# VHH binders against F-box protein At3g56470: the designs that were tried, part 1

No score or structure here was measured in a lab: all are predicted.

Target 1, 367 residues: F-box protein At3g56470, of Arabidopsis thaliana (Mouse-ear cress) (q9lxz3)
Amino acid sequence: MVTRRRSKKKKKTKRKKQSSKEKEKYQTFINLPCDLLQLVISRLPLKDNIRASAVCKTWHEACVSLRVIHTSPWLIYFSKTDDSYELYDPSMQKNCNLHFPELSGFRVCYSKDGWLLMYNPNSYQLLFFNPFTRDCVPMPTLWMAYDQRMAFSCAPTSTSCLLFTVTSVTWNYITIKTYFANAKEWKTSVFKNRLQRNFNTFEQIVFSNGVFYCLTNTGCLALFDPSLNYWNVLPGRPPKRPGSNGCFMTEHQGEIFLIYMYRHMNPTVLKLDLTSFEWAERKTLGGLTIYASALSSESRAEQQKQSGIWNCLCLSVFHGFKRTCIYYKVDEESEVCFKWKKQNPYENIWIMPPLNLIDLPLFDHRI
Positions, changes and structure headers below are counted from each chain's first letter, unless a header gives other numbers; antibody chains aren't numbered by Kabat.
ipSAE, averaged over its two directions, is called F for ESMFold2-Fast, E for ESMFold2 and O for OpenDDE. V2 adds 0.75 times the mean of E and O to 0.25 times the DockQ between the complexes of E and O.
[cut] stands for letters that were removed.
The coordinates of atoms that the task and the answers printed are left out; those that the model quotes come from them. Centres of patches stay.

## First folded at step 4 (VHH; framework vhh_7uia_1)

Design s1 (from b8 with S104Y)
Fold by ESMFold2-Fast, scan of step 4:
Structure s1 (fold): chain B 367 residues (1-367), chain A 124 residues (1-124)
Amino acid sequence: as target 1 above (367 residues)
Amino acid sequence: QLQLVETGGGLVKPGGSLRLSCVVSGFTFSSYTMAWVRQAPGKELEWVSSISGSSDYIYYEDSVKGRFTISTDNAKNTLYLQMSSLKPEDTAVYYCARVDLSGYYFEAPTFDIWGQGTQVTVSS
């Protein structure tokens, strides 16, 4: 990837020219030979690929097949003080402004399988929101502390969806609250707190192989097995260098990774050994690309070794007036940055879009 | 008004048994996690056992597992702790408590409702 990468692309600029030129382009594409059509479609960013897929059945089939290969997570920025949202699509290198009035007063808690978990601290309302379909699935109210963390196991459209939150209580207890889609009320479980109770917060939660893994700010790792209703604190802590300014935990195909960010040194990438429960430093991700943000992470196996995001950490960092999206190539120990000045204090989260986006409101042909 | 009233404590010899009762008033405990917590002389509070409102989730501190049994009677709004094979180390004031489900705030998390406590003394 290029260090001077901008959000603007020549192809998008050309498509925004006079209507007569746009009509001519569509006529040319419709009459293009198959081999050249494949080449042209493979060069389109995701938004243009989705628009192209609406032209006819042949284009739809070609675009969908390419979309499976090229779809990456999107980064959503949430303003704390207004209802505006900014979407960054890495494939388009472009920012789009969105308005979700249904999320007024809500803060983002977690992202998984194309869904956001949202919480309103004034109403105690929990809401699953799909930004691609605008579907809303309200959950029973829950009183939560301002800094309390939540997670869920899979899309809320599944009867297997489990909503999860964890917190410490006085006198050496951990309180876990869960909600199954078929339940009438929240279930509460209380366990002996084997973590240090004072100043411990849960910072990272991932779901893997039926288990929630919970990491504290002190580096303690605990697991909750909802099928057994079992809580255990795992031995050992990840090695942490002084001066860390960010911590991200992610899961991919049963493997758990932890990333420490530093202001003046390379990120540390650690992998959990699920047999010994010890952390080991990794110098490669084996072709994995990790999209990390503070509340949750997405990952995918990158298919093209020559891609700028092969074996890469894609990290979102917000610095007041500046936003920085960092692409760090683990095996080359090299980074490229996409940075723009944005003055609003946004929260951010990665989300994976669905593959069938043809009727998506975000892709209005008039915008 | 919310109240928890514990009874059933007393003096017992090692190997003996006692049943503690906690009568709750002002709320129905079937939707709350209830706990027994104890404090031995000169020690900090120690969690003993917890039961969810559904009674689906029951947990014990390792030192009392197999000797103590927590249970509820929803019709009587009463929480019980059946203690058997008592040891001198079980000597403590036993408290009934409702677990604070709100989680963290700026200050440390806490229980929201406590009972007055009942003294259990195990002495030979």
Scores: ipSAE 0.000, ipTM 0.132, lowest interface PAE 17.8, mean pLDDT 69

Design s10 (from b8 with Y105F)
Fold by ESMFold2-Fast, scan of step 4:
Structure s10 (fold): chain B 367 residues (1-367), chain A 124 residues (1-124)
Amino acid sequence: as target 1 above (367 residues)
Amino acid sequence: QLQLVETGGGLVKPGGSLRLSCVVSGFTFSSYTMAWVRQAPGKELEWVSSISGSSDYIYYEDSVKGRFTISTDNAKNTLYLQMSSLKPEDTAVYYCARVDLSGSFFEAPTFDIWGQGTQVTVSS
C-alpha cells in the first residue's frame, strides 16, 4: 500500500522537531515488560496510549482495553478551507488538520455513535460519514431549509437506524420526515402545530427511550414517537431564550439535560423531570461530563474525581469572545478556555472516537 | 543509506541455541531503542525483546524470558539476540527494528526502520 506523501513529510518534520526530553520519555515507556504494561499504560494520556498501541499485538490489545475506560470525545471543526478539517483532542490540547475530499460541499447535521450525518445543500445529498474509518453510507436525497435540524437514532450499520427531521410547512402544521436505513423512500407525517404561539424554529433534537425530543428556540418542548407515529407538545418550559450564547440539550442514560448560556452569566444546567415535564436546576452532575455543541452533544460518566474533566461542561463554542473548547466546572463555577479562535457554532461537533484507533486508515502505526 | 542486516538464523533442534546479529549502518545505537520482532508462518508480528540506547533498560516477551538475551556492541554497530533452550514455537522470521514513538498524537509510528529478516526453524 502507498503511504500518504504529505502525511509522511509532515510526520518527519514533527519528529525532527520533537524535544529530546519527550523522546527519552517515550523510549523509556517502550522498554517495559508485557506483564506490567496494563499497570503503566493505565496512567498514560490518550496520545501516549495510541503511540504505545503501535509497538506489537500485546501492547495494542493492552492499550485498546484501557481506551474502553478512558476515551473522551474529540472535537471536529469544519474549516472554511475546502476538504480541510481541524481535529481537536482536549486531552492533548492540540489541533491536527485532516483532509476529507469525500465531504467536499457537505455541512454537518448531527453526530452519534462515532458517525456524522452530512448534508450537501447544492445536491440535496445526505451522507453518513465515519471520520475514523472513512466509511460512507449515502442516503436518499431530501430538500432541507438552511436552518433545518436533523437527527438519527443510532449508527447506520444497524438496520434499526432511523433518520428524523422536523419543520413547519406553515405556522399551523408540523411536518416530520423519517427514513429507515433500508427503506425505499422518506416517510412524511403532518401534525397540527400546537406551538403556533411563541414558535419560531426547532433548535435541539435528542433521541431518548425510543422517542425524539425537540426543543424550539423559545423553549417549547415536543416529542415524536416513531413507533406510534405520535406527536405531542409537553406542558413544561425552561426559561425563555437564553440570549445570544445559545442553549444545548443532551441525553445521558434516559435523562435529559439542558445547558443555558446567558449573556455575561455562568452556564446553567437544568434536568427534565419526566413525570412533571418541569425543568429543575442542577448544581452538580455527580461525576458526569457533558460535551456540548450546537448540533449534538456527547456525555461520559467519569471514573475518578481527580480527573481534570470530572463534573464538567465541555463547550465547543463560546459566542461573543471568539473562544472555543471551554471546560466549565459546575460545582466550582470556574472555567478554562483552551482555544481562542473565531468559530461558527454550526461548523463544529463532538464525536466519540472508536476503541481501535491504531487499526484505522486515518492512523498508520507502521510509518 | 539507513540499513539493518540480520544474520545468524538457521535450522536447530529443540533445546538448541542460535545467536542472531543485526549490523546497523547510518545511525548510532545510543540515540534509539532497538527491538527484535518475529513473525511465525500465518501469524501476526510479535515483539520479542527491546534494549534502550543506554543498554540500561532491557525487556522480554514473557514466552522468551530466561531463554533469550538481547545485547548491543556499539563499537561494531551490532545488535544481538542470543537464543537458548529453543522450542518449536520459536520458529519464525526474526526482524531487527529501530523504534521511534516521538511522532505526533495523530501519527503513531512504531518501527521506522526494519531489517530484511532471518529465518529460524526449530524442528526435530
Scores: ipSAE 0.000, ipTM 0.121, lowest interface PAE 18.2, mean pLDDT 70

Design s11 (from b8 with F106W)
Fold by ESMFold2-Fast, scan of step 4:
Structure s11 (fold): chain B 367 residues (1-367), chain A 124 residues (1-124)
Amino acid sequence: as target 1 above (367 residues)
Amino acid sequence: QLQLVETGGGLVKPGGSLRLSCVVSGFTFSSYTMAWVRQAPGKELEWVSSISGSSDYIYYEDSVKGRFTISTDNAKNTLYLQMSSLKPEDTAVYYCARVDLSGSYWEAPTFDIWGQGTQVTVSS
């Protein structure tokens, strides 16, 4: 039996011979009634779902319908020395290797809405890159320090896309630089620094409801409203246990979460009350799954069909002694580990793939 | 001077048991996370188990879960690794190490003090 694949770049169907064992597996399922076929397919990992969809048109339609509902974030690992990239799907516990020569010399800065923001520290070039379509959108050059954080508000295909970076050049002042789509140059704004006395670096940036929220390494939260050109430092600090080794902040449907990480105890999960600007500890995420990496985080509301991933944190590096990505169940205080390659924290990032995966160039290779 | 001394290694048959000991001097380990790390011939270092200074947090490598038990005796400043149901694959030099957790969460902890190691050989 011949297996066919498609890509959006070409209307040509790619052919490969299926293994005898793979053929035997699909021959077992081909005789199932439609209702049972839907149930079986809904329980398959994405890789097996895509393989099943290649058997026949009816299966393809069933698999695509279920796939749209169950797509999870993927983890991208970047190479320092060549143009090789590893794309990891935690649902399959498998990876695929890609080559993006257009990203040679670039480091990743941020991920949102299926797009990566890339920076070349030698040329000062900024580039939006979509790894699923290979679309490139170059941006005006900007000098950035190695540890400087950057974020954007939405996909660069939108006229409302805004690039944002923040630095503390001196303790007394905060410098914010923004770039709006179709602007001629970067806008620079300077504000009085009202953060803690101690040395501050900005570790996490999220965009929510028209505002950039910026978290410092000392737990201070600041916000920037680009429509008002307004900078404010929130008076409260999130409660945390002593000995935190790091934190990450994420946004989901207007809600802001902060997670304090510890190497010797369970994470602390906090949610921001947007009316009082007070942090409250949470023991459940209400079915939300948070995918965290050092530069950005993704979130997904679970739809019960992947019951093994519900109300949890998925971390690219959780336990320093293990080279694993783990699922931490927030309400059960339990973990499920799967083994993955340990990377520099600034050389990996979570990305949300588009809903229609079958038409993407990535699916022209062996899956 | 800071020092870790491992003992208790030896030759044992598959299915057998051994207890490794690590005597700590120069610091009180109730303030530190301690680890057992092993290295088989021709292979890389493999983390085996860790225990927090409070003994509230204990971690194991998946291949040893249910077979190995890490424990401490704070009065004797001694770390133990009780090994049961030993397999030929467990053959390695076992090291006691003090863990430095001061780095960023996203970085691997480093081992700042190591012992000299004790050889465990599992063969018939």
Scores: ipSAE 0.019, ipTM 0.470, lowest interface PAE 7.1, mean pLDDT 73

Design s12 (from b8 with F106Y)
Fold by ESMFold2-Fast, scan of step 4:
Structure s12 (fold): chain B 367 residues (1-367), chain A 124 residues (1-124)
Amino acid sequence: as target 1 above (367 residues)
Amino acid sequence: QLQLVETGGGLVKPGGSLRLSCVVSGFTFSSYTMAWVRQAPGKELEWVSSISGSSDYIYYEDSVKGRFTISTDNAKNTLYLQMSSLKPEDTAVYYCARVDLSGSYYEAPTFDIWGQGTQVTVSS
């Protein structure tokens, strides 16, 4: 951020000292018809699009419209050593370093709708954090085991926001805890454990159409419907090749996908049939790009087939203290690796930027 | 107070076997994942294998799968690494380490307590 402040200061000074000719050129851009304005702005990277949106209402409306189409997930790397964070934009292949002192002692649990769910294992404090606005929404404390997963249904600014966690207290039962915004306390529900005998943990959780889907370390899928207070273990197991070394479950517009990773073989991509609850292998994503990490995932439909991320898996993977972002093109069976070397490992998670980024503290876009 | 002590390293020919041991004091295995990590001469640290406190989750780096076996003896508070079919590429200092909250299968291991290490040399 210090480096970015210096760069912003230089840009502001240059902008204020614009020549009369430069002022004339800038004024003509403000008065462009909407169609031509959108064509011009569509060529701007996200950073410049954010700054352009601060100029006037017409530019704001045009920029926001383009963000709906062009905004891709960003990758956040969390350091355990110094509360430093690396933000990576894969579309621009650029990173920046951030410092969030308000997150000291917290670890990331889940990401959805531009918000992070953070947990402090020393204080049992839960916190929603928006890295784009720096808004914090504290939640009631909850004790969680070190490998326990947690998810939420939507942004904490929504009246529909629901926190969800699932754990096994004893061999015979599972315990589900939920919290709705403005509730007095956590709601606890206990269900008979109908999973396989070697079940130990839930590895992946996604929310889709009012239901939480939970994937176990053995590949069993269970669902929880909070409206019915209903827990069910689904029949069938995803077909996978032996020797899988990673699994990512993702959701896109009501559809659920499962990705099995292999170190020596191409990934297997599966889609869940929500009627039969059977998994079917996919050889194409139909233009969908999936951004997957261990704790959560993001996805988007690509508009252009010539896009470098068309029909692609964008994976944040760790191997032996190395950080690697892998772009795997499903139809071409090809991959591109971006390697990061650090002696201290980091946690990472994909996050979707919000559509309205005006007055964002992360990016000073004021004129 | 918290201590990890590794033993069992040595010189061995390719195809040979060694058993590494790590005696743990100051904490119990039931709440922690334990790992073996190695560092070859002139190279960075490489994670080798991890085992959960319950022994229900066991993970291996691909280059050692089928050759190495990680195990625990909770009564002796000891972590083991049984190494077979050793290759020259396995030559390294092997460290016992305690894994903290990010020790999942898909994440780089995070280690908060380390041993002193034991040297393994595989040469003809």
Scores: ipSAE 0.000, ipTM 0.125, lowest interface PAE 19.3, mean pLDDT 70

Design s13 (from b8 with F106L)
Fold by ESMFold2-Fast, scan of step 4:
Structure s13 (fold): chain B 367 residues (1-367), chain A 124 residues (1-124)
Amino acid sequence: as target 1 above (367 residues)
Amino acid sequence: QLQLVETGGGLVKPGGSLRLSCVVSGFTFSSYTMAWVRQAPGKELEWVSSISGSSDYIYYEDSVKGRFTISTDNAKNTLYLQMSSLKPEDTAVYYCARVDLSGSYLEAPTFDIWGQGTQVTVSS
């Protein structure tokens, strides 16, 4: 509860309407409407929103409420040589170094709803890990090839959480394995292989409206519906220009987006038409911001056009330049580098932070 | 020039209605949060209502909720306040203002541009 006192020297009467600066001096936190306070809080980056939540109960409630609407993803960088991890907040251009001994020997496979899916190739252990709470949810073992991709539908705390992977591809058949978080065993399904002759691997997997969409390195889009136990390969292919050096697929509110990156050309942004299964090029994301990484991507609807990150791409690494994180505004075709470091694209991933961060040491850079 | 011009004030009986208008010039108001602020005779300034540039976020002071409606017409660069079920306690000079959200999180929000005001009198 903070109160600012008004000056007693104000003798002005008939001209109060012309003294905007003096009118502002009558504002106090005690007299400030909660609704107007929420407008102030919505302008703050996540780090400052968390700090503001410590001021008093009213500000705490306003800050937590706004995190539900406007929380932005953070970037995790994985170390090869120790159990160290770097969390990066692009809005503040600041990071925090953490240690997760429980992830020793694990590689990251996928990220969704604040959870990481981790795999140990030596033990064949699968593990859901929440880096903010350090909660672990172990899964039944499964052998995975080096280039095998895996995805899940939602947080493992939900009974609807479903793990999905394609375990084998032959000339005639494709084998899919799925696991519900509380099931006794993996479910195996075999389907006719309808992929093109030059199929090699799956690059991107997203979950949308109960269906897994799988993009191959040749541009084939396949879908798996676990409710119907149905596999199909769609006829359309995304139009891309030669020389792409990265691609990202993301889902937002039932819509699927795909971006191709190029070394010296602007990225191609595509949206899937779910009726025709054809890709259409887009010049704007309609206020959507895509946080893109090789293993999985996040997206957010940005409602404040005057905010820094609106209608844009946030990339961890993919250009032939010395860039590691870039902000690219799709409609303006302009970019800014956030952080300068060259990395393996499979050693970083975007993650959504939780709504309540006040008890976590993520913002202490003084260590 | 940056200017806000209010109109629509007047004398009205209790239970009556008035629509206040604020014509904005010199800046794109859809990029800013706008507010209505009032001052009753002998009292301090009181915030009444705010609307974001997108019109997605609308807020009201508790005593006017359900009675007042804030809106914008982007084509006319105009902010409105539709007032219904007016009470004697609503008697005040009503100001259109632009909200400054650039301050520290420990400071109250401020208003950096104001109109000249329009008088609303609710009396039988």
Scores: ipSAE 0.000, ipTM 0.107, lowest interface PAE 21.2, mean pLDDT 70

Design s14 (from b8 with E107D)
Fold by ESMFold2-Fast, scan of step 4:
Structure s14 (fold): chain B 367 residues (1-367), chain A 124 residues (1-124)
Amino acid sequence: as target 1 above (367 residues)
Amino acid sequence: QLQLVETGGGLVKPGGSLRLSCVVSGFTFSSYTMAWVRQAPGKELEWVSSISGSSDYIYYEDSVKGRFTISTDNAKNTLYLQMSSLKPEDTAVYYCARVDLSGSYFDAPTFDIWGQGTQVTVSS
């Protein structure tokens, strides 16, 4: 746990103790009316909800219905020394340890729609991997620089899925490479570099409404429309306070958010006006919770304000000298810090689990 | 002209306490994040604790949480580390350091000015 003071009054943030878990005996409640059954199940954490859904069809239907409200992204930790991986649910503070020998030698590049994009720098192999189903979808090889970022538009099970990477290896040119499902080869497009500095690196990539938005470490925002093969640099730059040491960009239902991180002050949250391409600071997320990590971000709209995850930032971040997952309430300017395994920020990523987790090989139905 | 001078180290029994002090000169102390870093015999440098110039942010290495307390006296330009419940594993040279926060948020912080160190030995 970390203690932070943010106002003239000292404000402490600690890992909150979960309320004592209710120990439900499923057989005791099997004959409850549906309304009462849903009230009972709504009080269970996700792990216990999954177990409850395996009892009978009535419980299964109630549990699956409630998962729409209770599901949150999970944090994956990748080890470089073995093929071990940890899945962490920050809302329940629960871990699940997994072993994926098929990912030996791969590093994670991006996460979207329950899928990971993995890259092997020794073989140049690209691989889509679903950690919940263990499905693998190999992609054609591509050489990438050590700091080159990559993204994709949607799950590789869709025919509209495309891979995207952007780099500025030449002084005045941007090189974009894309790959569409079942294409013969990577498509390469070259555009004039209209960024102010030819040494800008691309730190954040999000896909929204058919377009890839790319943010540089200097705050320049560019977009690529693959349908038009069109590249443009937008004129506005986000207002940045001195001492900003990192940023996260995320997309939610067509809206684009940017979070500036500081080592010695509260983060700032900005929203892009898609009409003017101007950034505006936000003091509330309107019930949205953003799960941000160095390589990609997830988001979730929370329907109930009583939930501890309403209107929050959940960050797998480097915080001072610690790599700590932070739960920060935007409207209250308060945070709860989670102790997390010390690791490189590129060795963890948020992923959205499927709503039907109990139907997957990683989970048994035994109660 | 920049100088960090550590004092307060010594020999102490397990379970004992020591207070380390670091007197800073040559820069505006309250404008920088300061840290305590230690090096045990034959081991790498280990970050112990840090405090921002405003004292709004205080961090500890997991092994020292609840046992060590970092603090500052801005009027005296002095950084302190109060150590309690000392263990043999805390035996090390303790350094006062100024933190360079100009790097990326995702990069490990660097230290641009170091003190000479003060020896802490915890033994029975």
Scores: ipSAE 0.005, ipTM 0.308, lowest interface PAE 10.0, mean pLDDT 72

Design s15 (from b8 with E107Y)
Fold by ESMFold2-Fast, scan of step 4:
Structure s15 (fold): chain B 367 residues (1-367), chain A 124 residues (1-124)
Amino acid sequence: as target 1 above (367 residues)
Amino acid sequence: QLQLVETGGGLVKPGGSLRLSCVVSGFTFSSYTMAWVRQAPGKELEWVSSISGSSDYIYYEDSVKGRFTISTDNAKNTLYLQMSSLKPEDTAVYYCARVDLSGSYFYAPTFDIWGQGTQVTVSS
């Protein structure tokens, strides 16, 4: 309760100060020299950076050059009943409230390259949605179980976009369904269940170097190579799993990472050896920041330390239908926890915003 | 012996009602989350509803909200699914299942004990 009260008070104070300071920034800094202007702009949250870029040509040039430094993955929260969505930037601790009536009845399945994959359990419709442009790309219908995971390889605007889902609901077989861009139908492939576990659930899927890596709830790792139509179960398993505390898989530049934590313990980071398929513990991230949620993960390197997030883990964690967002500074073993409304773990996801945000309807400076 | 036995399935017309029962033996409901899961012909398994051992946490798949009610009778060690306003799309084999939290997380539950299933057919 004390932690919740402090977080709420801090959030209110920040909102009031940011509103007042936004107006002052636009009025007082218009005539600053370029190097001082760049210093001021480098301190602005993304929303203020976008607004500042609209003031004049010099500000636009400065904001655009600095925008990449301030662009981090955003956490999107979905309302179950109100078609309302909260977009949260943890580096700046700022929210944007959005309304997407086109997503009414849809739940989120996966996020990659600025696109969300959405599913309607009443109509069985699949939809790619870009929250920054509001573009919609409908996909062929598919029946999905509540615990069934989906992934895609790249933006649906590409002809190389591949939709992928895997399930192990029978004792003997793995069922894989794929949809290639512009295909007539879903392709179904059936493989022998080499996991030898009853009703294993796949909890996270990562696409890396042309293959899908699939992590099961028991810690088994499997891969699917769509070019070869090949399924294989890998021999390595992570050390003792912490049960319901959270386990997240991510990819960065061809490397696969696994994050998990025990109750009341610091997160553990493991890296997959792609030769032996054994997991090895990592005690430093070397400037890498990992953003992990139940359905997908993002990662970013080469961030400014002044962004507030650097060499850390940003985790969306669920405990008994209660949600917290956890920020961990790996090298300093420090954490900040934010509590939010009770939500289904399938109602939030990390998304990477595009570099051209200023050109998009959602963030037009005139709104 | 750990066992789940489902009953109550059958043929029903659209708009009708049906009550499924699952009698369990070898464990106590207060220690486990129980679920109803269904599989339509030619389709994958779909989670329908879950209830915690305390009955404080109850969840439904969106397509069944307001139409289905999950409940327990702890004295009889029995799980129920009361189905109303049935639609042809509800046609499936319905399974009673115990949620295994030892090797999974809330967002990726697995099931360690299943019943044999009971067929529900909604047609005219």
Scores: ipSAE 0.000, ipTM 0.111, lowest interface PAE 20.5, mean pLDDT 69

Design s16 (from b8 with E107W)
Fold by ESMFold2-Fast, scan of step 4:
Structure s16 (fold): chain B 367 residues (1-367), chain A 124 residues (1-124)
Amino acid sequence: as target 1 above (367 residues)
Amino acid sequence: QLQLVETGGGLVKPGGSLRLSCVVSGFTFSSYTMAWVRQAPGKELEWVSSISGSSDYIYYEDSVKGRFTISTDNAKNTLYLQMSSLKPEDTAVYYCARVDLSGSYFWAPTFDIWGQGTQVTVSS
């Protein structure tokens, strides 16, 4: 049971019939003492927390304070056949259909700090897009290969924002292109290719403590320090069981984690020792929850063992053309699929929503 | 333009063998992961096997492991699927596809270019 991929439909096909009575009970809690109000609100899903915050000032203050602590990443699905978008909240197992005509022809490249990096392969245009505010920040054009990965260091509203891409076009050389905020042009740096002689593609890029860590499909880890203009291939390879069929790399507060997926075995979680650059398997995440997708990942610290997200991996994956979110508890070695839906393939990426959700164009206080 | 053309399907008895071929044009597949996907009558699409551009990484669905072999011939720009010990359950239309690495895994791939398919029927 724990050795095979598990899928289960938890959503009911029937709609709730008790909504009017549920609303009456909900309204009654507005008059509770602060301690009891906090307890009630802490049990509300994010969508209901947003609605509750619009009711009155006391609820607004309580809801906002809980959102700062308990906001979870959301998942965005992009259609591969048109420019339609679906925003998914896994805590509610609900979705919102969105249409962003300004993103027509763009594909998603990376997500960090509530921003998406978008690329148009026909125009070579790069665009930062915030799906919650609908702010757009265009960037200088850059030609990129179909499978080329990109990353950025922080929100484009910061002067310290750095765009990064790496290409291994030839057996002999690595080409790195970077763009610093307010620069006139892209900077190009070329380094000797010291990766394995077999063909390598870069699968995962994370930014941590001023450095980009780049992982290849063969398990090679490389490091680029933009302040020193330094490229190095780190020694060693992550230990993995034969037949690993997917890989996610995540950063949290200076720590780097690697997750190997297996079709019929439990995921393996590894942590990088930054002094030795050796990987060690982890049986606990110390309350950390990792949200992983092919292009980016998010993480959230959780201190309560009774929380359903304690020591968890929340993985967005396609299995036989079905869109699935897999919920895996690392210390219990147990897996639950909390959404299973057959649909056409979508690109997907995790994104962290902002703290002030009710004041954004995505939310209308009348609805 | 980019296209994939499958051939080699047909009618075969249980325990028999077939070799499927996929001729690729418009790109060099040494730079891409390629896959075989099948669809049985009245069933959903099922991933069968994937091979990396270098041919160093090969993955199989458990139901075909040990019976099917995926390979490439770079000189002919052709992807192959050698099928042996065929079972009635292998009856399907077999598609050659290019893997979209932006949102997929080798065991659960998504695809951006497909062929027209070739019918494999295992019966009698």
Scores: ipSAE 0.000, ipTM 0.128, lowest interface PAE 19.4, mean pLDDT 70

